# VHH binders against q3afa8: the designs that were tried, part 6

Target 1, 265 residues: q3afa8
Amino acid sequence: MDKASLGIGIFDSGVGGVTVLKELINLLPGENFYYLGDTAHVPYGSKSKEELLILGDAIIRFFLKLGVKMVVFACNTSSAITLPILKERYPVLMEGMLEPLRKNMPAKAKVGVLATEATVKSGLYQKKLMETNKFQEVYMIACPQYVPLIEKGIVSGKEVEEATREYFEPLLKEEVRDVVLGCTHYPFLTETIQKLYPKIQVIDPAAYVAREVYRKLKENKLLGENGGKVQFYVTGDEKSLKNLGSLYLGYNIDRVQKIDLEVIV
Short names: E, the ipSAE of ESMFold2; O, the ipSAE of OpenDDE; V2, 0.75 times the mean of E and O plus 0.25 times the DockQ between their complexes.

## First folded at step 1 (VHH)

Design d07 (framework vhh_8fcz_2)
Fold by ESMFold2-Fast, scan of step 1:
Structure d07 (fold): chain B 265 residues (1-265), chain A 124 residues (1-124)
Amino acid sequence: as target 1 above (265 residues)
Amino acid sequence: QVQLVESGGGLVQPGGSLRLSCAASGFTFSNYAMNWVRQPPGKGLEWVSGISSSGSTITYADSVEGRFTIIRDNDKKMVYLQMTSLKTEDTAVYYCARAPRYSSSWSPYYFDYEGQGTQVTVSS
């Protein structure tokens, strides 16, 4: 088979990964995409490394059966924990949320990261950013109110603005000017953040991921020309993907296929 | 290192039979699904058959179903292809191919290692 005609698989534990999908669609209009939300197994943050590897392995095998030349881990937990292991198990190209950002973000004296409580508590995200020696100070801010608000479709207004002011207060005190959105849901709030803090540079890792995917496909002579299709899959509930995904992408997601992952014990 | 060595090819008349063998070394054979693929003269690679790591799942291309049988022996680190009712269109170089690590079954799109191949010619 001509590998350049194969699709690109993207997965997340939920709807958040559509923020990565949107950047990929915009940059790579000649590609076909398969999006999988592993909604039956949320949340990933509480799972063991072994459990995450079992799920990640099943997801990669699912995409390989569909026919993909690349798999994008649009899940921060899987990107940090399982991607380094799974990329050695399969010959398909793989990319995640963290490495493109680490590799290509310019050096800064101070950087803020908005993330879930689980991500902040793990310490892994902060450690990996500091390992680059590009950042003198990394300020991790847990944003427990954000995901529940976004899941309800509340991405603007008084409640979001009040939560945002609380989260940004320590960053402003330290004179932080560059803030990374360390959760795939958080780009839903970019307009609200920029309205409140126009002098802050909001950094969406999805843009770095999309550019790295393009770079790798180009280097390997795998760029597609006649694509433009997106197919959506879930393992559990589809409502969040249909409602919030449609809102973020700017078009109706009409069909979502429910699938079962083939788990190997 | 990883090595796959095919044998058993040759010249056979239409309607005849051949048994291809593939000896694996340099990896834990029982952890990988195995496949047979072929390349006819002047054509691209064509997937023929696959067998899961345990041997419980077996699949065939429509063109060979009912005529070919794939077998594995994990203790001997061997995979075989028994070919019967051979046709002129079965003429090809046959390759043993390893599926990606921890695959539950074959993949028609990806093989992370292929052997050197063995020539099968079906001619009168």
Scores: ipSAE 0.000, ipTM 0.104, lowest interface PAE 21.5, mean pLDDT 85

Design d08 (framework vhh_8fcz_2; at its last look DockQ between E and O 0.01; V2 from the best seeds 0.00; counts 0 for: pae O 14.5 > 2, placed apart)
Fold by ESMFold2, look of step 2:
Structure d08 (fold): chain B 265 residues (1-265), chain A 124 residues (1-124)
Amino acid sequence: as target 1 above (265 residues)
Amino acid sequence: QVQLVESGGGLVQPGGSLRLSCAASGFTFSSYEMNWVRQPPGKGLEWVSGISSSGSTITYADSVEGRFTIIRDNDKKMVYLQMTSLKTEDTAVYYCARGDYGGNSLWEYTFDYEGQGTQVTVSS
């Protein structure tokens, strides 16, 4: 069998990874994708490293059974904590959310990062950006209202705009012009943010992820050209994926397969 | 009390080599990531290299990759920076830093418990 015809596995704890999937579909229309939302085990941001490794191991084994040439960690927490370890356990290519941003983002004097409380508290995002020496200042902004609003399907209007003004106030005070979306949910808000602040460049790490996936597949002679299929899987609830995921992708997600992960402790 | 004591700096010519040392005390050294950061004349701090608590993950700034090597010895509570092919741009005060992830709310990653540093001057 031609390895280039194998698919690409993408996982997240929920619907957020669809923002990465959209960029991958746009850049790599000849590839087959398997999207897994591990909704039975959300939230990932509160789990221990050991728990995340157990889940990540099971997810990779699931994708290997489907036949993949690459696994994309569309979760910022898993990308930072588990990918470096799991990469050494499996021969399949892997890509995450942080390294593509770290490698490819141009130098800026200042950058803001919108993130969850858990991501800000971990310090991992700021650390990885500071390690590039591309930024003189990195401003982390915790956005606790965003995920609840997005999960209710509220991505525009007064309530979102008021929360956004609150979060951007310190960034505007410091004259930050470049803002990274440090949560895979936040790209759902890009249009609202751009409406309020047209001079701010919104940076979605998903675009960099897609470019690094392309580069790695090309470098390894694994680019596919006979694909174009996307299959969706969840381990629990599928509502957010079918509703908000369909809206973001611009087409209907009508078939979602529920699976049980084979967890080995 | 946490202490980090840097040594091994000096004056060298371009293309030369130096080995920096950092002696750590007052904390469980093997539980922390360790970093080298530097402050060039008239500039802010720049990250140079980091090494995980076990030593299994090592990273370098693009400007030093291939020329510098970070090493840790958890038994002796030491971290080293082997520098080769030194350039005038490497002139800086070099600090050993413990990597620390912030607390409960609104915290950010910090380089914790920096010593006095050690001066590296690369000049003809």
Scores: ipSAE 0.000, ipTM 0.383, lowest interface PAE 11.1, mean pLDDT 84
Fold by OpenDDE, look of step 2:
Structure d08 (fold): chain B 265 residues (1-265), chain A 124 residues (1-124)
Amino acid sequence: as target 1 above (265 residues)
Amino acid sequence: QVQLVESGGGLVQPGGSLRLSCAASGFTFSSYEMNWVRQPPGKGLEWVSGISSSGSTITYADSVEGRFTIIRDNDKKMVYLQMTSLKTEDTAVYYCARGDYGGNSLWEYTFDYEGQGTQVTVSS
């Protein structure tokens, strides 16, 4: 069996995961990808652990049915809550958003994290970073304006800049120089952020994820050689994926297949 | 080194039964979840069934639920797959796979000296 010819599954609750997909495509051109946006059940941040597990099980089974050699959790919530459990339930390589960063990010005295309000309130992201003992201080910044703007296709201009200035004020006060994008949507704003603050090191977890995926595949002799295909799936509305996904990936997403996970949550 | 060796494959008619076996060595068998996976002709690898280290938790793919039974013997370091009511779509190479519990661990499946996996063919 040529297991290396199998695809890689990537899932998110929406379109944010395409930022992870892009990094994976760039680093792994020999791979085929299956992207699943679970748009029928967004947002994940407000769901219980039990609900997330139900969805997680269904998603993993979906990918296993398609035939994959690895599943990437391009969702911070799922990475933190369900990934550790699902790894014990299914015989497939898995990777999430948190561990690659935790493992490979260099030590810094101070680090800022841009995140959703839900992520900040959970305290989980901060906890996980602090557990590494790589940072003396972690500054969590809630960015409630970002996702709505991004979902509208607004990734530059006055509105985004004003929000960014507001969010960065406390970071600058504390002389933070390294800032982590703690939401899979936020890489859409990387250029704008970098333009405003050229001295800040913007850290995208997606890059770390891609490198870790590469490492795992290589270690297991599962690197593909003849890939390059991407298939898109959604469980609900496809408009966001088609529009914003196309924008970020730099090509038109014409085909999106709607699927039913057959779960009630 | 970790080694998994599958056996028991063969040719059967639709509606027939077959029992697959997997012999494990080179690791603490009782500490790991064990699984069966299969690759149908021209298709990707699909998960079939899993059993926890103690045997207390068992899971099946929807396609085989009610027809297949996974069993393990920790003393003998064996895992089995009893297949009943076999269908033509069950035709595949079947592999035994050790579970992935996260971190830096990876799931492993058989590289048999005689080949890869065990062939199951269901045909009239």
Scores: ipSAE 0.000, ipTM 0.216, lowest interface PAE 14.5, mean pLDDT 88
Fold by ESMFold2-Fast, scan of step 1:
Structure d08 (fold): chain B 265 residues (1-265), chain A 124 residues (1-124)
Amino acid sequence: as target 1 above (265 residues)
Amino acid sequence: QVQLVESGGGLVQPGGSLRLSCAASGFTFSSYEMNWVRQPPGKGLEWVSGISSSGSTITYADSVEGRFTIIRDNDKKMVYLQMTSLKTEDTAVYYCARGDYGGNSLWEYTFDYEGQGTQVTVSS
């Protein structure tokens, strides 16, 4: 029962994970959250499996020291590569970006996925979606301009609109109507996408992640009652989290604590 | 107690626009998926649109896609349905409906509560 009072850890390599955090805060107002942006080690997409496991292990141990009952991998790379391994090493509940979407998204004949070049090139995200047998065709679209624009605070205007038109052209040609945001940064652009393509259904995996977190906590009798606090941590630069994170969450992130991860090689 | 109060309905000509509003009270509004459903004369309930608790996931029925826009304001505890290019087939009583705690309309269409409704009539 005491475990129900523990917090929920959530991490990403940067600010993008605040899109998942926002869904979690709205769904679970009785919970306390610890958000970690591993900004000293960006980008995760270019890292080896061994490197990602070392970082993921250190992050889990950091959250356990703070006192958590669950860790959310708000990072697509870590969700695909390290979560299946790390969940077997620690007695804490874990959830990531990919499995809630795979399990619970309705079947569609055609689905588009907007993702980073690294995610597209890996082939892993596409393979995992195809393995569900829910989707006859999965169209992976690499969006290399999106993360740099978002990190600069450019989430609307001519440049992001032109990039969006370019990325959506192949989807429109194939008559794709359902598009998954395959990067945690991309919900920052939802308003721009909906403005340009109001007939396309934009699917944010963060909503599926939040609901799966709720279901797991409920099933294990771990739902919190007297929470409402969020604490922010970074390993490197805090600027993006303070500025873009505050913008996305709709309140000022006043305090961000810088920490060092205890890596074991 | 849970209360959902719809407003903004009325008589409008084909091609016209209306904005429906739903004021929510008696629950943690920001924790629930919100939906619009409608009942045309002599027919059953039809789901129209859904919006996740944060507003990041939005879905529409094929019949209204591109014509209707669902919006939520968690600070004001309001959900809206902006209707444009209205057709005679859109004539119905429109209800605001609370979805599952933390659910979204892409996953399930189960509704806990519906409001009292607001009549929309589209006629020449």
Scores: ipSAE 0.000, ipTM 0.308, lowest interface PAE 15.0, mean pLDDT 85
ESMFold2 (binder alone), look of step 2: mean pLDDT 81; pTM 0.837

Design d09 (framework vhh_8fcz_2)
Fold by ESMFold2-Fast, scan of step 1:
Structure d09 (fold): chain B 265 residues (1-265), chain A 126 residues (1-126)
Amino acid sequence: as target 1 above (265 residues)
Amino acid sequence: QVQLVESGGGLVQPGGSLRLSCAASGFTFSSYAMNWVRQPPGKGLEWVSGISGSGGRTTYADSVEGRFTIIRDNDKKMVYLQMTSLKTEDTAVYYCAADTPSWEDLYRYFAEGQYEGQGTQVTVSS
């Protein structure tokens, strides 16, 4: 069997992972992609490690049945908690959100990170970035207004701009010039952020994830050439993926297949 | 009864190469993914590499990627770990494991003395 013809699975608990999918499609046009939004079990941030492992295991097995050579954890919670464990269960290549950024981002004296309250409170994201010794100061900014606005399709206008000014104020005070989008939803706001702060370098982890996926596929001689198809799956509600996903990707997501995960307790 | 026998370890200088072997019996070998895991002195277990049942897909820990290659021979029921550019940090007891459910399950299995293989010792020093 030609393993290079197998697809790439991407999953998130919701629609946010389409930001990673877009970077992957742009960088790897010869690949076939399977996107799964585990919308029946959102949010992941409040789940136990055991629950996340049960869900993650089921998701990996789902992708293996479809035929994948790699699985991308486009969920920050799963990338931090379950990826280190699941990569040891299955011989499929796996990649997450934080490690590609951590390993490949250039050193900076100061870096800001926009993230959810849960991510900031966990301290894990900041700790992982500080462990690299590439950053003298990491400024974590909780953005509780962002995900609710994005989920409503509000990605521009006065309300988003006002929230963005509030979140950026402490970063500007510290003269931070490099800001990481520490939530997969946040790239939906890139144009608004760039409009307000054109001198700030916005760093999208999805670009680092896509480049690391390319690197691993190339090194393993697994790059596909005859792909170009994307198939969408959800475990629960498909509305957000159809509406916001279409908006972000720039084309209409016509078919989203609802599936049930085969959970082993 | 699943039986796994590791071999091929030894003393090697930094920059050297070594090939580890794992002989399997007691199960349908080609139906199971195989993994290499290691335990450095005074540290916990860490996963090193995996290979699918067919041998078509391989994966590696970032610390060994580009230096180690996992291979299997289903006719001989063998898994190998070809190690190159060895570093002192690679010093550990190496174990092979078939299709483990999770790292926590594998760690518990070793910690509780349920793993019957002895592993193979790799020492990298000048």
Scores: ipSAE 0.000, ipTM 0.092, lowest interface PAE 22.7, mean pLDDT 82

Design d10 (framework vhh_8fcz_2)
Fold by ESMFold2-Fast, scan of step 1:
Structure d10 (fold): chain B 265 residues (1-265), chain A 125 residues (1-125)
Amino acid sequence: as target 1 above (265 residues)
Amino acid sequence: QVQLVESGGGLVQPGGSLRLSCAASGFTFSSYAMNWVRQPPGKGLEWVSGISGSGGSTTYADSVEGRFTIIRDNDKKMVYLQMTSLKTEDTAVYYCAKYPTIFGVVTSEDYFDYEGQGTQVTVSS
């Protein structure tokens, strides 16, 4: 079988990864995509490294059974913590949220990063950004309220605005003007952030991820020409993916298949 | 040539206080975040506290929050760590470090390189 005709797997713990999916579909219309929301195990941000590895391993094996040439880690927690380990265990191409941004983002004196607690606590995100020598100051802001609110469909209004003001207060004190959305759910809040802080440049890593996926496929002669299909899967509740995912993608998600992950402890 | 010179360490009893100082030279001090990191006996480096270039933002490791205060004086090119309610677990060599990261908790020991020679803090009865 022609490897270029195989699909691309994308996963996240919930609906957030549709922000990455949208950029991939727009840039790579010749590809077939499999999207998995691991909604039975959301949120990932509070999970141990061991638990994340067990889940990540199961997800890769699921995609391999479907037939993929690449797996995109559209979860910043998994990208920071488990991708460096899992890419050594499997021969399939893998890409995450951090490395494309790290390599291709312009230099800035100050940069803020909004992220989950687990991503912040890992230290790996900060270390990788600092290694580029592109930034004089990196401000990592843990946003534990954001993912639960977004998964409930709360992407605007007083509660989101108050959480956003709290998280942005230290960034404003330091006159930070460039802020990276270090969680794939966070682009759902871009309109609220821009309304409150119109002079802040919001940086969505999904665009960098899509360009790196294209580059790797082209270099490996794996670009598809006969695609255009997207298949949606969940491990638990499908509501957020059907409702918020449809809203973000701009079309109705008619079919979502519920699956069980084969976890090995 | 970046130079960081730590001082103020010593022997103190549990519950006591110490003030550490770091004199910086060789860079535009007010443009960079400053951090304190420590290395307990037989363990790796751990991050303790950070302060932004302006001094407007500070952050602390959970183990020291409420007990330690980080301060800077940009005119004198100094950063300080005021330590109170010291515990035997605070025994370590303390290093002043020039790194851009000031928010968040870093758990990886390989994340930090120190730039000074350090100052020894011993908390013992």
Scores: ipSAE 0.000, ipTM 0.248, lowest interface PAE 12.5, mean pLDDT 83

Design d11 (framework vhh_8fcz_2)
Fold by ESMFold2-Fast, scan of step 1:
Structure d11 (fold): chain B 265 residues (1-265), chain A 126 residues (1-126)
Amino acid sequence: as target 1 above (265 residues)
Amino acid sequence: QVQLVESGGGLVQPGGSLRLSCAASGFTFSTYAMNWVRQPPGKGLEWVSGISGSGGSTTYADSVEGRFTIIRDNDKKMVYLQMTSLKTEDTAVYYCVRDKGEYYGSGSWLTPFDYEGQGTQVTVSS
């Protein structure tokens, strides 16, 4: 079997990972993609390392059964906690949200990161950026209103704008000019953010992830030529993926297959 | 009034060891993460190492991993940086800095540093 003809698996705990999927589809039109939203097991942020490893292992095995040459962890929690362990257990290439950004983002004196409260409290995202010595000051801003608004399809208007002004106030005070979207849902709000703060450089990690995936596939001679298909899977409710995913991707997601993960305790 | 006072710097030969100390006052020390940063001659600030408020978690810059150890004594309100296998490129002014750790409105806002000490000079030379 020519491994270059195998697909690429992408997973997230919800619909947010479609922001990564969109960048991958645009950069790699010759690839086939399998997207899995693990919607039955949200939220990942409150789970133990052991529980996340059990879920991550089941997800990798699911993708291997479908036939993949690479798995993309479009979940920030799994990228930080389980990716370093799982990449040593399986012979498939893996990539996550943190390392491509760390490696390839230009050095900046000050950088802001918009993230979920769980990501901010973990401290791990901030420390991973600081370890590179590219960023002298990393300002973490928890945005608890964002995910609930996005999940309701509210990506513009007064409520989103008021929340955005609240979150950006401390960044403006510190004269931060570069802001990372540290949650896969947050690119849904890029137009609203850019409208309010046109001089701020909004940095979407998904673009760095897509470029790193391309680089690794090219280096390993695994680039596909005859792809162009995307298949969608969920473990729980499919509505957000069908509705919000279609909105973000700019085309109708006609089929979402519900699956059960084969968990091994 | 927050105050951070560094000490322990000096001249040391390559391959040598040196221990830096930071005495903190004016705040509840155990509730704040503490960091060491450095500024080499003619360069900008570089983050070196961090330690959580409880001391249960430590992190290091790639350039010092395995050579430096950060520790704290909450009873004495002290942070230490134990440096081993020193290299000429470790020459810098070293600063002890406090994480900001504050909340704004309905969210949280964390800066890496809100208070910085006077610094202590480390020179690695033959």
Scores: ipSAE 0.005, ipTM 0.352, lowest interface PAE 10.0, mean pLDDT 85

Design e01 (framework vhh_7zox_3)
Fold by ESMFold2-Fast, scan of step 1:
Structure e01 (fold): chain B 265 residues (1-265), chain A 123 residues (1-123)
Amino acid sequence: as target 1 above (265 residues)
Amino acid sequence: DVQLVESGGGLVQPGGSLRLSCVASGFTFSSYAMGWVRQAPGKGLEWVSDINSGGSTGYADSVKGRFAISRDNAKNTLYLQMNRLKPEDTAVYYCARDYSSGWPEYLSGFDYAGQGTQVTVSS
């Protein structure tokens, strides 16, 4: 088949992955996209490696049945834990959140990372960034207020601004100028962050992911033309994807299809 | 290893007919639903027709009444008889295993596909 005509699958455990989807749509308007939110199994951060592999395997098989040439892991947990294993099991191209950033971000003396408490506590994200030898100091900042506020649709205003000032205070003391958004939800807050700290370079990993997807498709002669369809799927509740996803993407998500993953024990 | 090899494509004038075939190997052909999908130049993948292991068929609205899918399980072969061809039918046609037009299982998807066969409908 002309594999270039096949779609691109993107998945996350929730609505956060739409931040990656938006960058992909903007950079690759000739592509068709399938977005899956595995909302029946959120959150992924507390799951075992074995459980994540079972879910990831089922998700890849789902996308292959839809017809995809590439799968994007728009989930930091799956990108770190399961992608290295699953890419060896399937011939489809795969990309995640962390490797494009690690590979292509310029070296910096100091970098800050805004992340969930679970991500900070795991130490895995910090370890992966430090392994590059591009950063002398990596400052992990846990932002427990951010995801609950974003899930309520509160992406600006006094409460978000106060939380942001609290989180940025340690970074400012260390004279950090480059800050990575280490959670797929956090780009929802980019305008608020830039309003408060216009001198700080906010780094959205989604932009690096989109560019790496483009690069791989181009190198493999798989770039699509005259696409433009986006189809949305969930395994559980669709409300956040319909409401917050529409808000972030700037258009109404009219249809979200509920599916069951075919889990192989 | 699963293999699907399509043949029977070519150049035909509007109103003409072609019969595509797909020879399958590496799996128990009779146990799987099979289908045809196509891609026109510069367009996305479009489901054309499917046939399940029991012989029940489905067709896209664009081809109903003009195309007929069939299978020969003894020969591990899938067929697509295409009649009254239109310029809009110009596409690469792919044989696909475990394909279904039904949602939620396999919207526009397939498990394995062959390399395709080109159909050009032109005067």
Scores: ipSAE 0.000, ipTM 0.084, lowest interface PAE 23.9, mean pLDDT 83

Design e02 (framework vhh_7zox_3)
Fold by ESMFold2-Fast, scan of step 1:
Structure e02 (fold): chain B 265 residues (1-265), chain A 123 residues (1-123)
Amino acid sequence: as target 1 above (265 residues)
Amino acid sequence: DVQLVESGGGLVQPGGSLRLSCVASGFTFSSYAMGWVRQAPGKGLEWVSDIYSGGSTGYADSVKGRFAISRDNAKNTLYLQMNRLKPEDTAVYYCAKGTPYYDSSGEWTFDYAGQGTQVTVSS
């Protein structure tokens, strides 16, 4: 019954969620983390709501078998589309990318959001940001080229720069200066974005997520004291997580376990 | 310098099939949602279908289950497979290029359309 000693599950469709994991490790050194990259099913951005729900359900059941007190949806697509449904189906605490940003980001007249096609098409992200009355205009930009490039380790160079110029052109036309990285993979591109657009303020939701996870654990008296371990899991290829994840986290990911998700239709 | 060139239209009997193609140039095709809109004689434009570069699709209720949209990003080509065609499907079909953003209304917008290809369904 010592729920405070249970771990925290973090999942993403690929390596991108390590951006959230890094913030969590830094803020919560007493916690044990289980990271799952659903690399067999990447990219999530092109998937139907029904398919995302089946995968999300299987991922939560996987974490529950490991023993977790909280699951973090380090995938903006799943946070926008499936989290509102899944949090009602399971008693475990859940947090995603959207609500912490919504509550804690400073007010801006105009904000741009770079996101996957599924996140943009859901309309929920834009609606939720506008409901705060902090943002007069929210410009959603679908970035379908970004996740495939990042997963291949291409985070700089001509191809990334051309894609970035095309995605930013409509934002520059509207004189948008604050841009939210609405996909956990996108912080891998921060240096390229800042090089091309030094006057744009890039906003990474991961810091907001980590602080909200801390607040929820503290309020529920679930903060761990004897953690500091991270275990990595994938459903498909481990190479991207091992190589790019190690680069982003600043230490070697030497052990990754391959698992199969138990999907229910 | 955006160009969209439609082909594959023609005369077909009710219940028949046609496949429309649209070759795009002058922009990074894979960065944009693409779609099909149609205009029947003397009527306004009607949205038929759209597809994001990642494969997510939408369809008008009038064509759902009969039409299938697809894209080949390597060839900069958009397709519309039209099955079980009805006389009501008679129209000029236009390939349309979407914008890579939504405004505050949340609606996807199209900023360019081609010259169109005629589809006539009659006995």
Scores: ipSAE 0.000, ipTM 0.213, lowest interface PAE 15.7, mean pLDDT 84

